# VH-VL binders against Thrombospondin-4-B (thbs4b): the designs that were tried, part 1

Every score and structure here is a prediction.

Target 1, 176 residues: Thrombospondin-4-B (thbs4b), of Danio rerio (Zebrafish) (Brachydanio rerio) (q8jgw0r23to198)
Amino acid sequence: ESTVYNLLTSPDCLPDLLHGGLAEQGVTELYILTTFRIQPGTGNTIFSLYNPRDNSKYFEFSVFGKANKAILRYLRRDGRMSAVTFNKLNLADGEKHRLLFHLKGLEVGHPGGFPHSQGALPVPGVELHLDCRLVETLRDLPAVFNGLNNHQAVELKTMQGKAQEGLEELKLAYGD
Unless a header shows other numbers, all headers, positions and changes below count from the first letter of the chain; antibody chains are not in Kabat numbers.
ipSAE, averaged over its two directions, is called F for ESMFold2-Fast, E for ESMFold2 and O for OpenDDE. V2 adds 0.75 times the mean of E and O to 0.25 times the DockQ between the complexes of E and O.
Where letters were taken out, [cut] stands.
The coordinates of atoms that the task and the answers printed are left out; those that the model quotes come from them. Centres of patches stay.

## First folded at step 2 (VH-VL)

Design b1 (framework fv_barzolvolimab)
Fold by ESMFold2-Fast, scan of step 2:
Structure b1 (fold): chain C 176 residues (1-176), chain A 119 residues (1-119), chain B 107 residues (1-107)
Amino acid sequence: as target 1 above (176 residues)
Amino acid sequence: QVQLVQSGAEVKKPGASVKLSCKASGYTFTSYYINWVRQAPGKGLEWIARINPSGGSTYYNEKFKGRATLTADKSTSTAYMQLSSLRSEDTAVYFCARDYYEGSWFDYWGQGTTVTVSS
Amino acid sequence: DIVMTQSPSSLSASVGDRVTITCKASQSISSYVAWYQQKPGKAPKALIYAASSLQSGVPDRFTGSGSGTDFTLTISSLQPEDFADYFCQQYNSYPLTFGGGTKVEIK
């Protein structure tokens, strides 16, 4: 699905987004919101963000109920894939779950993106929020911002096959 | 065990079409893209096209656009490539290969199908 | 199209030798390069992906390095089973393209 979520106001579990166009300053924050229900013993890829030019995956989240695990894969700026396994997030439990991924890039004009002494800069990385609660922080810088800020194609793919009926919401929002 | 098993050798006349098969086993067929790559005798590898078996979406190398047609049958876990208007230059070994999740590099390959085009 | 220029096209080596093969991309491809080994009459086998990541089951004597436009595959101590053709492949953009190959022959 090609769903783009441009927030003027935020649902309860989402912060308000920075406003600003892609053309103005480049994208420094990306939000991926998904709501799903997966039956026990099943599982599949919930979504993937990828470059359709080479089929490389920028960001992919999968839930495997048989193995009782969820896996996040994302491409780092150094060209290597990070794979993070969440053994304690039992998401294939037949219940509705809402996940928010908050991806943070570097602010222009500040080398390395370290916090500024007068005003806080976004800390680069990935935050995972489960049901409005922060459950993980990853500090690798995602490569998806290279695609977005260079006006390259970035596509969102929904879950497929046996688990497709469990996907209730998938939204992508980005800002300044 | 992941396997891609391809159909047998083909001999065709110029102007004919050929349809090759690639049967997948040992993994969820719809979770991985299948690519087709050829290799002419004594030459390097040339990418033809890829298909997503889940939705049937395809992407073709411009050189083969209009002549190559990729399809996939989810019920039999089989990918197909049809190449039409064959020429002697199409004589090659044709491989199917699976993308891995980290991009369009190929972790498993079929054994190859030899296609000979001669008059 | 991104052109992958691979060198040398062939080399002769002895068991125990260090072998180095290079690929140069016509434009920056970050780290989106894979290396394959192919033996006569067989399909290619993946060795390295993302420029430097070793594929499962591949011996540690194979090392990949590089980024941007310049990439190298090194075999630190050549074994009898390593005499084969080697190919690089970029996966930064379509169409996917391969290097011309390097034949590693027994000296």
Scores: ipSAE 0.000, ipTM 0.465, lowest interface PAE 16.8, mean pLDDT 76

Design b10e (framework fv_barzolvolimab)
Fold by ESMFold2-Fast, scan of step 2:
Structure b10e (fold): chain C 176 residues (1-176), chain A 120 residues (1-120), chain B 107 residues (1-107)
Amino acid sequence: as target 1 above (176 residues)
Amino acid sequence: QVQLVQSGAEVKKPGASVKLSCKASGYTFTSYYINWVRQAPGKGLEWIARINPSGGSTYYNEKFKGRATLTADKSTSTAYMQLSSLRSEDTAVYFCARGSHYLEYPFDYWGQGTTVTVSS
Amino acid sequence: DIVMTQSPSSLSASVGDRVTITCKASQSISSYVAWYQQKPGKAPKALIYAASSLQSGVPDRFTGSGSGTDFTLTISSLQPEDFADYFCQQSYSTPYTFGGGTKVEIK
């Protein structure tokens, strides 16, 4: 078993990475790894990245065991909120699940279109991976990179209520 | 089988530049960072820079900013480091190493190293 | 920059001994520490990551512990192939930094 490392549960940790490190080099990739075990009939928000200045949410993932669904909410680059419902992901089944979110922003010097490609290129947007399987690709550009790169406050809230007892791992890594 | 194979030894005069290569195989080249680390004779390890081969984005240790230049060629799965304005204190073994985008993971595969000697 | 202070710089030991190597970070780095082994003329090999997680293929006589600023690598029963240099590394923030190394030599 893996030891739980809650890098993003402490505001001290996240500000150090954003202001002293990768954020100053232009963050264009964000990885969020979460491992959890949620009992049937329970569920709540697993994590939320938000702006504490105005309490707006950049990126939030929730599991609803009674409804057998998960919901991803994220702020788009155009200022609108996306909400994606996963009706076939029953994650409140008493078993350990590992999810990887891979968020890609625009490449430097690429204003709004995908690059022309002769091979496989990274696609800007959001990818969701369940146990090493890609289960969803979303093309709406996430606004969290604007928050990170313009020194806007970005903070993390983790699982609350009964879901809190099932959080085993939450990690974040930045790329550029 | 993951492998990183580096170019051969270099002997340079002070003020010259050197370009080292690191050829990756056995994995998806664009899914990992390539880090460059050096080790002077009898001394410890010093991190120089990293590159993301997917987009070509780089991050440099401030000490090497302006002298080190990292590039990557996706078609040949090869990473390069050029170090300019060489000084005697740049004499070292230079390693490339595969790194994860996740902070918890180590540099899990390393090249065999390239010896660079700077002398008159 | 985060400074990693490693001790001792060298030690002499016999096969079967318990060996302990310590790293201190100049600021809290949570559990973002890896340990490497290096033999003469070879590249470093990862042993431990996330302070206490064993790298695949590494013998279980190697254990890592610690969090915050104080970290330890322990070899419970030293084997002939364990005589080498050992380095800690922090991955909490860039630039990534390494300890000064510990040489484990035969008595």
Scores: ipSAE 0.005, ipTM 0.482, lowest interface PAE 15.5, mean pLDDT 77

Design b2 (framework fv_barzolvolimab; at its last look DockQ between E and O 0.22; V2 from the best seeds 0.00; counts 0 for: pae E 10.2 > 2, placed apart)
Fold by ESMFold2-Fast, scan of step 2:
Structure b2 (fold): chain C 176 residues (1-176), chain A 119 residues (1-119), chain B 107 residues (1-107)
Amino acid sequence: as target 1 above (176 residues)
Amino acid sequence: QVQLVQSGAEVKKPGASVKLSCKASGYTFTDYYINWVRQAPGKGLEWIARIYPSGGSTYYNEKFKGRATLTADKSTSTAYMQLSSLRSEDTAVYFCARGEDYWGYFDYWGQGTTVTVSS
Amino acid sequence: DIVMTQSPSSLSASVGDRVTITCKASQDISNYVAWYQQKPGKAPKALIYDASNLETGVPDRFTGSGSGTDFTLTISSLQPEDFADYFCQQYDNLPYTFGGGTKVEIK
């Protein structure tokens, strides 16, 4: 039993919805969907979920065309930063690419339709889908849910300047 | 054009306080952080603190907590840094600099204010 | 705090030389590195941001590279106006921290 919230309007709406949990029971799932076109030889941070208080990054994706690589960085629940480099994803090729990130946190059992347990159930962490195909599964649990569920500031930053012309879609949706 | 103009040189005795100003022009003052950085003679750069003028939100380097106080006056587009309980090792040039939150590099700098602490 | 280790602390060079300065972060900082030039008695001037992007008005003989923990500033053909101090800075996390600086002196 979960509720999913869809963010379907403007980038200005997204920071407000990420401030404090809109979900009453806490956020346990987060979907980040982005569509972009990056020209060869260029690169930038596509998006970042971060804490504006101390500038720490919860979850961030960047594409570097000159090096032909993409980098995913995210804060793990153990407080350490995970940095994953994708050398086989040629995303700076002048073509549209659609990425879906599915982040899973810990799930606590409830007495009615789910076995009650002491503590939380582990989940696989992060799934990356490129152009409707699962490309990667990361097992480290993301810490962004700690920020969201403790009603801390979580803000969205995206491509700036001329690179912003290549950003065609950015949507967030979350569930409890 | 963007400009940050700082107040003039100060000479203080140990134990005193100093208050420095940084007047911004050429941009919307409330849209950018003002950072304070110092440089002791012949030494490197050391970040002190930042303020977001719109709300007055501040963040202090732990080394300067309790001694540095940042404020901003939106009506005059002026940022201030007060440093209390001055010591001889506080002798330095103090710079204000403009930065963004996420891209927190400093694209424009004030000319610097020399603070000398001596008995 | 993130420590930025810059090398060398000083170097001597002639006009036309290729100069390289390195900066190492104590932890992964992605591409959140800026490079500044400082001349005697003046404020620092931004040269490079996001590790490799050239600031407006800066000559293209300056290049930045690197990601993660290892970063380099290169001056491809040193000019008389390039004799100065150079500093790297990380802005991945607060507190912001700088490298110790590199003095580029005339040979």
Scores: ipSAE 0.334, ipTM 0.726, lowest interface PAE 3.6, mean pLDDT 79
Fold by OpenDDE, look of step 3:
Structure b2 (fold): chain C 176 residues (1-176), chain A 119 residues (1-119), chain B 107 residues (1-107)
Amino acid sequence: as target 1 above (176 residues)
Amino acid sequence: QVQLVQSGAEVKKPGASVKLSCKASGYTFTDYYINWVRQAPGKGLEWIARIYPSGGSTYYNEKFKGRATLTADKSTSTAYMQLSSLRSEDTAVYFCARGEDYWGYFDYWGQGTTVTVSS
Amino acid sequence: DIVMTQSPSSLSASVGDRVTITCKASQDISNYVAWYQQKPGKAPKALIYDASNLETGVPDRFTGSGSGTDFTLTISSLQPEDFADYFCQQYDNLPYTFGGGTKVEIK
């Protein structure tokens, strides 16, 4: 059984999920799927998880069309911000693109942890898939997906302005 | 239209404190950072600190920690900067400027406030 | 802190000239660079953001380029109103830092 949230229509589901909801459900892997169009030579932040109290970022994916790259900015588990650049991604060509973030190794707050019957414990990380191709692997996990404390507020921001019309899909999914 | 209007010139003695104001209009005050930047005579620009009016969170340049205090009044859309223990080196034009975290740069600036510290 | 080394500190040019100003960052800051123009007695005015995006209302004779550590502001054909001070700024990390500035003077 899989659970899918449409974050464009139900962004208010995020706080409950990230404040322990995922952990309580035993979620160890998470998927973020987004489908968008960006005009050539332009750029935008596709989506951003942030703290509305101080506008600090947790997890942000931005596309830079002229540079033909994307940047993932995220808060690390050690409290520092990190940025990962994905080069040679043709994401701003006026065509529809589908990105899949596969987050692995989420910490579960239950004693049972990850089923050992499946072999070695997965290394925490993020796989980025462009359309049907794996394009990058990050051996790190954004802190926001390992649970926020009760003092950390979170909201979703997506592309704004005219570019918002180009954001066709943004979903969060987990389950078997 | 977006506008930042700052308070008038100040003349202070060493050791004194000064409190500058920056009134914002033409936009939602709580949606953007207010940054403070100063410029000594004939010198470059130096970032002092920023405040997010929505939650009141602040970040200070280490150089000014303990001396600079930022506040914001949402009801009047006014940001304040207090600088204490003034020194002659603090003589400068002080600007407030609007910014956001993603864009990071300052798209609108106040007209500046001259602060002169002299014995 | 990230250091922005701006060059030259000053230059003389004539109307119609091509002017180039450079900023070098002490570390890779991606494209998180802005350029400002400042005239005497006035506040800085934003020209370029994200290294290469022209701010609204700014003439297209101004262009920004660069990524990583090397950034350039170019004025393709200098106009009389362009004689001013110019500053780069990084906003990759706090504290924000500026270049030392470039004074563009009339020859």
Scores: ipSAE 0.013, ipTM 0.601, lowest interface PAE 9.0, mean pLDDT 89
Fold by ESMFold2, look of step 3:
Structure b2 (fold): chain C 176 residues (1-176), chain A 119 residues (1-119), chain B 107 residues (1-107)
Amino acid sequence: as target 1 above (176 residues)
Amino acid sequence: QVQLVQSGAEVKKPGASVKLSCKASGYTFTDYYINWVRQAPGKGLEWIARIYPSGGSTYYNEKFKGRATLTADKSTSTAYMQLSSLRSEDTAVYFCARGEDYWGYFDYWGQGTTVTVSS
Amino acid sequence: DIVMTQSPSSLSASVGDRVTITCKASQDISNYVAWYQQKPGKAPKALIYDASNLETGVPDRFTGSGSGTDFTLTISSLQPEDFADYFCQQYDNLPYTFGGGTKVEIK
């Protein structure tokens, strides 16, 4: 039994999920699926979970058609920003592309189990599939998916500008 | 052809305010940030603030908070900066510059507006 | 605020020379650095973005490199039109900040 949120039509679920809602439901892994088209030579942030107060990027994927690259930026658990750059990857080619983020090893606040959330056996991480092909494995889990404190604002930003209509799908899913 | 055309030179006395304009053309005005940057005579560049015209979201360098106010008129594709409580060290050339989404380098610049603050 | 320390502040060179300009950031800024050229009385012109990518219409004698805290702009063979001021800018964190500039002058 899977839970699926369509973030393009109902992004208002995100603050509650990211401020403890995933842990409350015992979620240890989730998927983010996005399908997009970007016109040649253009750049866009496909989606971004970010703090609107200081512009820090909790989890953001952007395509830079002028540079033939894509960048995944995220806030690590140690508070540092990380970036993964996919050089010479021309996703701004007018064709449909699909990204699947498989996020694993989320901390659970299960009563009576692991009160410190230190007993997670699966290695925390992110697998990124582009067009059904694994292109990156990260051993870091972006901190946002283990919960934000109440002083950390969060918003979702998606593709803007002339490429707005090219974002066909953005979903968050979990559960079995 | 992307263009940013700025208003003409201003001469002001200390304590006055100035409102500068930046007319955008050749692109979709609401898709990009408009940034304001100044350059005092013989000095380097200093970023003042930015505005995202689509929702009017602004961010100000703390040095200018309380004195600078950015607005945008989507119907005329024009960004404005008002700077109040002028003093002699505000004498500078003021540029507007376009930045993409979050990635805040400036690919197109206006020609600059000279503001002179003198008694 | 992130401090961008640019060196040298000026240099003299001849046409055909190789010129190297550096910027050092006060903290890790990944690759979020741009380089600009500015001629007297003119607005800056973007040369390089994301540390190493050439802006449209910029000659390939301009090369950017670096990541983290140390960044370099290289002009492999100076041309007469390259005598100008150059500066770096970081855009990893607000406020955006610029290096102090490098004046490249004719010897």
Scores: ipSAE 0.006, ipTM 0.542, lowest interface PAE 10.2, mean pLDDT 83
ESMFold2 (binder alone), look of step 3: mean pLDDT 93; pTM 0.951

Design b3 (framework fv_barzolvolimab; at its last look DockQ between E and O 0.04; V2 from the best seeds 0.00; counts 0 for: pae E 11.1 > 2, placed apart)
Fold by OpenDDE, look of step 3:
Formats: sequence, C-alpha cells, structure tokens
Structure b3 (fold): chain C 176 residues (1-176), chain A 120 residues (1-120), chain B 107 residues (1-107)
Amino acid sequence: as target 1 above (176 residues)
Amino acid sequence: QVQLVQSGAEVKKPGASVKLSCKASGYTFTSYYINWVRQAPGKGLEWIARINPSGGSTYYNEKFKGRATLTADKSTSTAYMQLSSLRSEDTAVYFCARELYYDSEGFDYWGQGTTVTVSS
Amino acid sequence: DIVMTQSPSSLSASVGDRVTITCKASQSISSYVAWYQQKPGKAPKALIYAASSLQSGVPDRFTGSGSGTDFTLTISSLQPEDFADYFCQQYNSYPLTFGGGTKVEIK
C-alpha cells in the first residue's frame, strides 16, 4: 500500500511524519516528486525544508537559471551542511521539468536525533531523477529524514511570488 | 452518519465582526480538515480558509487580508470562523466543508450554510 | 491563483439527454479536481473526486474525466433530479479555486 501526500495543500503533514511518523510506519524508502516551470534566466528555491525557529536548512533544492545549475543543500547526519551542485542542468528554460528524489536506507526505530555512528554509512543514499533520467546519486542521506527530535521544528517553503504558479506538483510518497 | 451543522443566520453592520460555528459529528474530528467557503447571491463559490483541527494549523486565502480567523475546539468537535471588518460585499452564504487529511479528495461533506447579511 | 474556466455557464436539456460540462485549469493540476452539484437553497453535494472517482452514493450516470488542464463532467442520461448547478474545483494548490458554475435547466 502506497501513501501519497500533496505537500502543496497539506504541508502541515510534514512535522508528524518527520518527528517519527515515518519510522513508526517502518518506512525505509521515501520519494519526493516535484514538477515545475521556471522562466528563462531566473532562479528560485523550488522547495525547502527548514527550521522556522532559526531558519536553518534541512533539505533545499534551488535552481539558478543564469548559471544553468541547481544546488541541493541538506543537513548531514554529522550535523554539518552539505551542498551538491548539479551543473549543466537547464531547468530554467520555460519548460516543464519533473524531479524525483528517491531516498533509500531510512533508519527505522530511531526517532529523533542524529546518528552518532562514526562508521561507514550502510548504503543510505539519494537518487535524483530529472525527467526520467538518473542524474545523480548521493551516498548520503539528509538528517531530516532520519527523524527530528522534539527540539527541532520543521516547515516547508516553496517558490514564492509570481513564480509560485510555476510549481505544479510537490508530493511525498512511501510504501509499496 | 457524518454531519456538519452550522450556526444560524447573521445580520451585521459594516465594520462589525461575525463568528460562525460548524459542529461536526459522526466521524473523528481531528482526522479531517475543515474548510470554509462562501457564495455571494447569484455568484460562484469562493474558498476562504482551511484549518487542521488536530494541530490547529491554518491556511488562508490572501484575498481576505487577515480578516478571517479560523479556530477549532476538539472537545466539542466544533470549528469556528471569525470574519472582521465586514463589508457589504461579504454578504453571502458561508459553508463549512470536510476535507480528507490524507490524499485529499476534495470536500466530501458540507454544512447547510449560514447566511450573513451585511447592511447599513 | 489557478483559474478554473468552466463552460458553459448555462445549458438547457431534456430528460434523457447527455450533458457535458468542461473545466479548464490555467495550469496543470494533475487530477486534483472535484465536481459538485448544488440545488437552490442547498449546500453543494460532492459528485466526483480525483477527477474521475465517484463519491459514495452518487449514481453512475455521473462520470468525470481528464488530467492536467482539461476536465469534463458527463451526465449520460439526465434525470429530473439532475437539474441543478454544477461546479468544478481544483485542490492541487492554495488558494483552492472553483469554476464559475454551470446551470442545467429544463428545456
């Protein structure tokens, strides 16, 4: 059974999911799907998971049209920020683009907090698909998807202003 | 059976405030959103706002510029909408409607509506 | 805001007729469309959700179709109780928006 959340209309589902809801449900894989259109030469943050208390970022995807690149920013499990740059991505061309984040290796039964294991990551990762093509594989998992502790608040931001009309889809899904 | 029962008709003067109620029954109150929609005489439907009775989170139509305030009382399974700074154009029938929490399926149940008349 | 352009605004039909109402979204809204029936002095009644799924208790003469931007509600054989107003709605993104409505009248 598959569960799908429309984050454009139900963004307030995220806190419960990320504060242990996913773990309680035994979720080991997670999908984030977004469909958007960006004007040529423009840039925008497509979506951002962040802490509203201090505006720190958990998981953010931004497009920079003039530079023909995108950047994924995320909080690592070790508590540091990481930024992955995707070059030669023409996502701001006025055309519709679909991104799929496939998160694998979510830890079950460890709600909240950062893992303290200093060992090699047991193959958790993120696959990024652009318009049905695998464009990047990260051998790392954003900490936010391993559960937030009770002191960590989370909210979703999406494209702002007139550009918001260009965000057609933002979904979170898991299950078989 | 699922029911949404709204409060009675209101007559207000411009500048006044009105608070409408929507009592839910026949289902788990905290498992569904409550939306508010209005319909001016002879006009279409206009979405006002949504509340999650579980956490109290709300989303508003920006057109109301903060004039609308949604609240919910879990103990009585009742949702409320307060609309302030009333204008003649606020004259309408106001509906509350239930929306599934997961995998939204539109508004499956509606209240009977409350007529709000704003006149000097 | 997503604009739902509904057509026609009104139509006249007879019992037994096939009736078609359309809604066009200003941008893609996937299948997040609902249809409602409203009779005078009454609240809207849900007919269709997810563009094509029939609400419980609704006769199967009502069908919804479409995805992306173009959506259709069809009444295969109009019954006397079907004379009413009909509205489409998108719930893909906030603010939620409705079509302008279609009045189905007796010819």
Scores: ipSAE 0.014, ipTM 0.645, lowest interface PAE 7.7, mean pLDDT 90
Fold by ESMFold2, look of step 3:
Structure b3 (fold): chain C 176 residues (1-176), chain A 120 residues (1-120), chain B 107 residues (1-107)
Amino acid sequence: as target 1 above (176 residues)
Amino acid sequence: QVQLVQSGAEVKKPGASVKLSCKASGYTFTSYYINWVRQAPGKGLEWIARINPSGGSTYYNEKFKGRATLTADKSTSTAYMQLSSLRSEDTAVYFCARELYYDSEGFDYWGQGTTVTVSS
Amino acid sequence: DIVMTQSPSSLSASVGDRVTITCKASQSISSYVAWYQQKPGKAPKALIYAASSLQSGVPDRFTGSGSGTDFTLTISSLQPEDFADYFCQQYNSYPLTFGGGTKVEIK
């Protein structure tokens, strides 16, 4: 069965999921879908999972309309920060756009020391679809989705200011 | 210099267990999965399982579930595989191989292999 | 499980020959294919990853190609040290699986 969270109405479920809830449910894949409009020449962070104590970014997608850029920032499992820049990607054009993040190969459902298999785990990675087209494939999985330790703070931030009206959807889904 | 140095040859009787080691050097141990692969005499390669030494998470080939157990010791940069309830068909050379877990490039470095012989 | 069907199972060739080895996956694996060389009594040695990317220190006479289900390893001019067994491997999905191998022998 699938599970869907509407993060615009119930964002507080995220800390529970990231601090062990995904592991408890044996989640091996998840999807983040966002639908937004950004006015020409403007920019905003569409969403960010971040540490509110030091502002470090676990997983963040931002649009810079004046520069025709978008940037995906995240912390790797090795502790290094990664950034993927999409040059000449005009998302701030006043039109509706959909981004789908397909995160695969989450290890939270595979406890150490004992054999476990749930639906034949895919190799870890992220696929990013923009308007139903695959635009990026990473063989890297943001560390936040394999679980934060109990001492790591996390919050969700979405589009701010006058641009907030343009964020139509932000959903997290999974099923095993 | 990346190296994976494996433990010496083992001779076992059916029903016994064996614990193989794979000591890593020349790289950051917690940045790579350790995979275990075996090769029976005159046969191809068969993947057994892998472990992430950073957190100890594992994934096992269904064929070996319940018999294979992977562990890793970060303090000695050593991965281990225990295989229990040995049968004659487990006679093989067992390899460890590393795989970059955050951006896989296949198995870029392999240990020299450990021969396990199971005979009555 | 994804089956990797490798052909030929063996071939005979002379130094300087162009050698082609193929692998077919039972389902799409994008470009998540590696190739290995193995000499008798030795561990496999990495040659190619991501279907076409050379591993460090591998001579450029080795080339990989393909995407989806059909993959090829080519040795453009066979050298004496290239007589060995060759294996493809998919790393798209668990369990990770290998082709049956190709033995490249001297004529």
Scores: ipSAE 0.007, ipTM 0.569, lowest interface PAE 11.1, mean pLDDT 84
Fold by ESMFold2-Fast, scan of step 2:
Structure b3 (fold): chain C 176 residues (1-176), chain A 120 residues (1-120), chain B 107 residues (1-107)
Amino acid sequence: as target 1 above (176 residues)
Amino acid sequence: QVQLVQSGAEVKKPGASVKLSCKASGYTFTSYYINWVRQAPGKGLEWIARINPSGGSTYYNEKFKGRATLTADKSTSTAYMQLSSLRSEDTAVYFCARELYYDSEGFDYWGQGTTVTVSS
Amino acid sequence: DIVMTQSPSSLSASVGDRVTITCKASQSISSYVAWYQQKPGKAPKALIYAASSLQSGVPDRFTGSGSGTDFTLTISSLQPEDFADYFCQQYNSYPLTFGGGTKVEIK
């Protein structure tokens, strides 16, 4: 009967990336940090942010070792899905990898305008950092902020099956 | 196997409403959008709207907003489109088609179509 | 709205011919293009998605290419069953829109 929020992570999760309070301000930045080890020839969805009421997906990352590719899918603010395929990221190599996704939305009341923040991208979009290295910048506006700020159900789904054993870390941090 | 089976032909007078059905089988109904598309005689394809059967969320082409209404019944795996205030220009074959919502492969399966004739 | 301009509107061809149909989007749509075949009195059949990915069960004489704004469907060696109407579609942005169609007729 109740909306379920599974994004209640530790308030000290990446504390140096947080500023302001969520109670009075909408969420405008989201950091997703994951560390995993995937064996060659295997692969699965690493994590997904979704609405459990209708199974719609906000943001999903998958690694496929046999095809030597990774896929990022996310719902855009205009209501369509974006899919980005990374054919050169060898993530199913039996080694530990750390991915950081930095999502930046629009400021409430001033669409398209952001003051510069330390470590934040200056405009809305998505950055992917692999093993402490920036590898991609996407400018399609993510819809997950609309979900989070309008009290919609948002749930985190992690690796399943054999890939579940390779997940070492998954953390989310909010910014305003 | 995947099938979308649509209701039979309809003949309506101008100003009437029509309600078409699209019954899905052979797959998980709530994992795919159902899109509605029409085709006037001798003309191309025109997208009307889509529904997500899981939550009932809809998106309408502005041209049909206010006249088209999409619904879905999960218990019978059936999608519906009602079109009101019919005009002669609404004479067309109406198709339903499924679309995987999070990793679209276009409209991979289509219903057979329902002919709607609007005449006085 | 994204306008999909398809050309030619019709063409006449013989069995064994190479047929090329083009589709131009009024705005960049990345690779979110599908191609459909429609025979008289029948529903459209999906041929290609993501601009170049072949649908299951579709013969490999059908190929799609392009990205951004310019897209092409090619039939490398036309067969008797290929005489039909062909439509492109963008599924990048709402409203979803189709090209005007190309009729492939017997010469």
Scores: ipSAE 0.050, ipTM 0.655, lowest interface PAE 6.6, mean pLDDT 80
ESMFold2 (binder alone), look of step 3: mean pLDDT 94; pTM 0.960

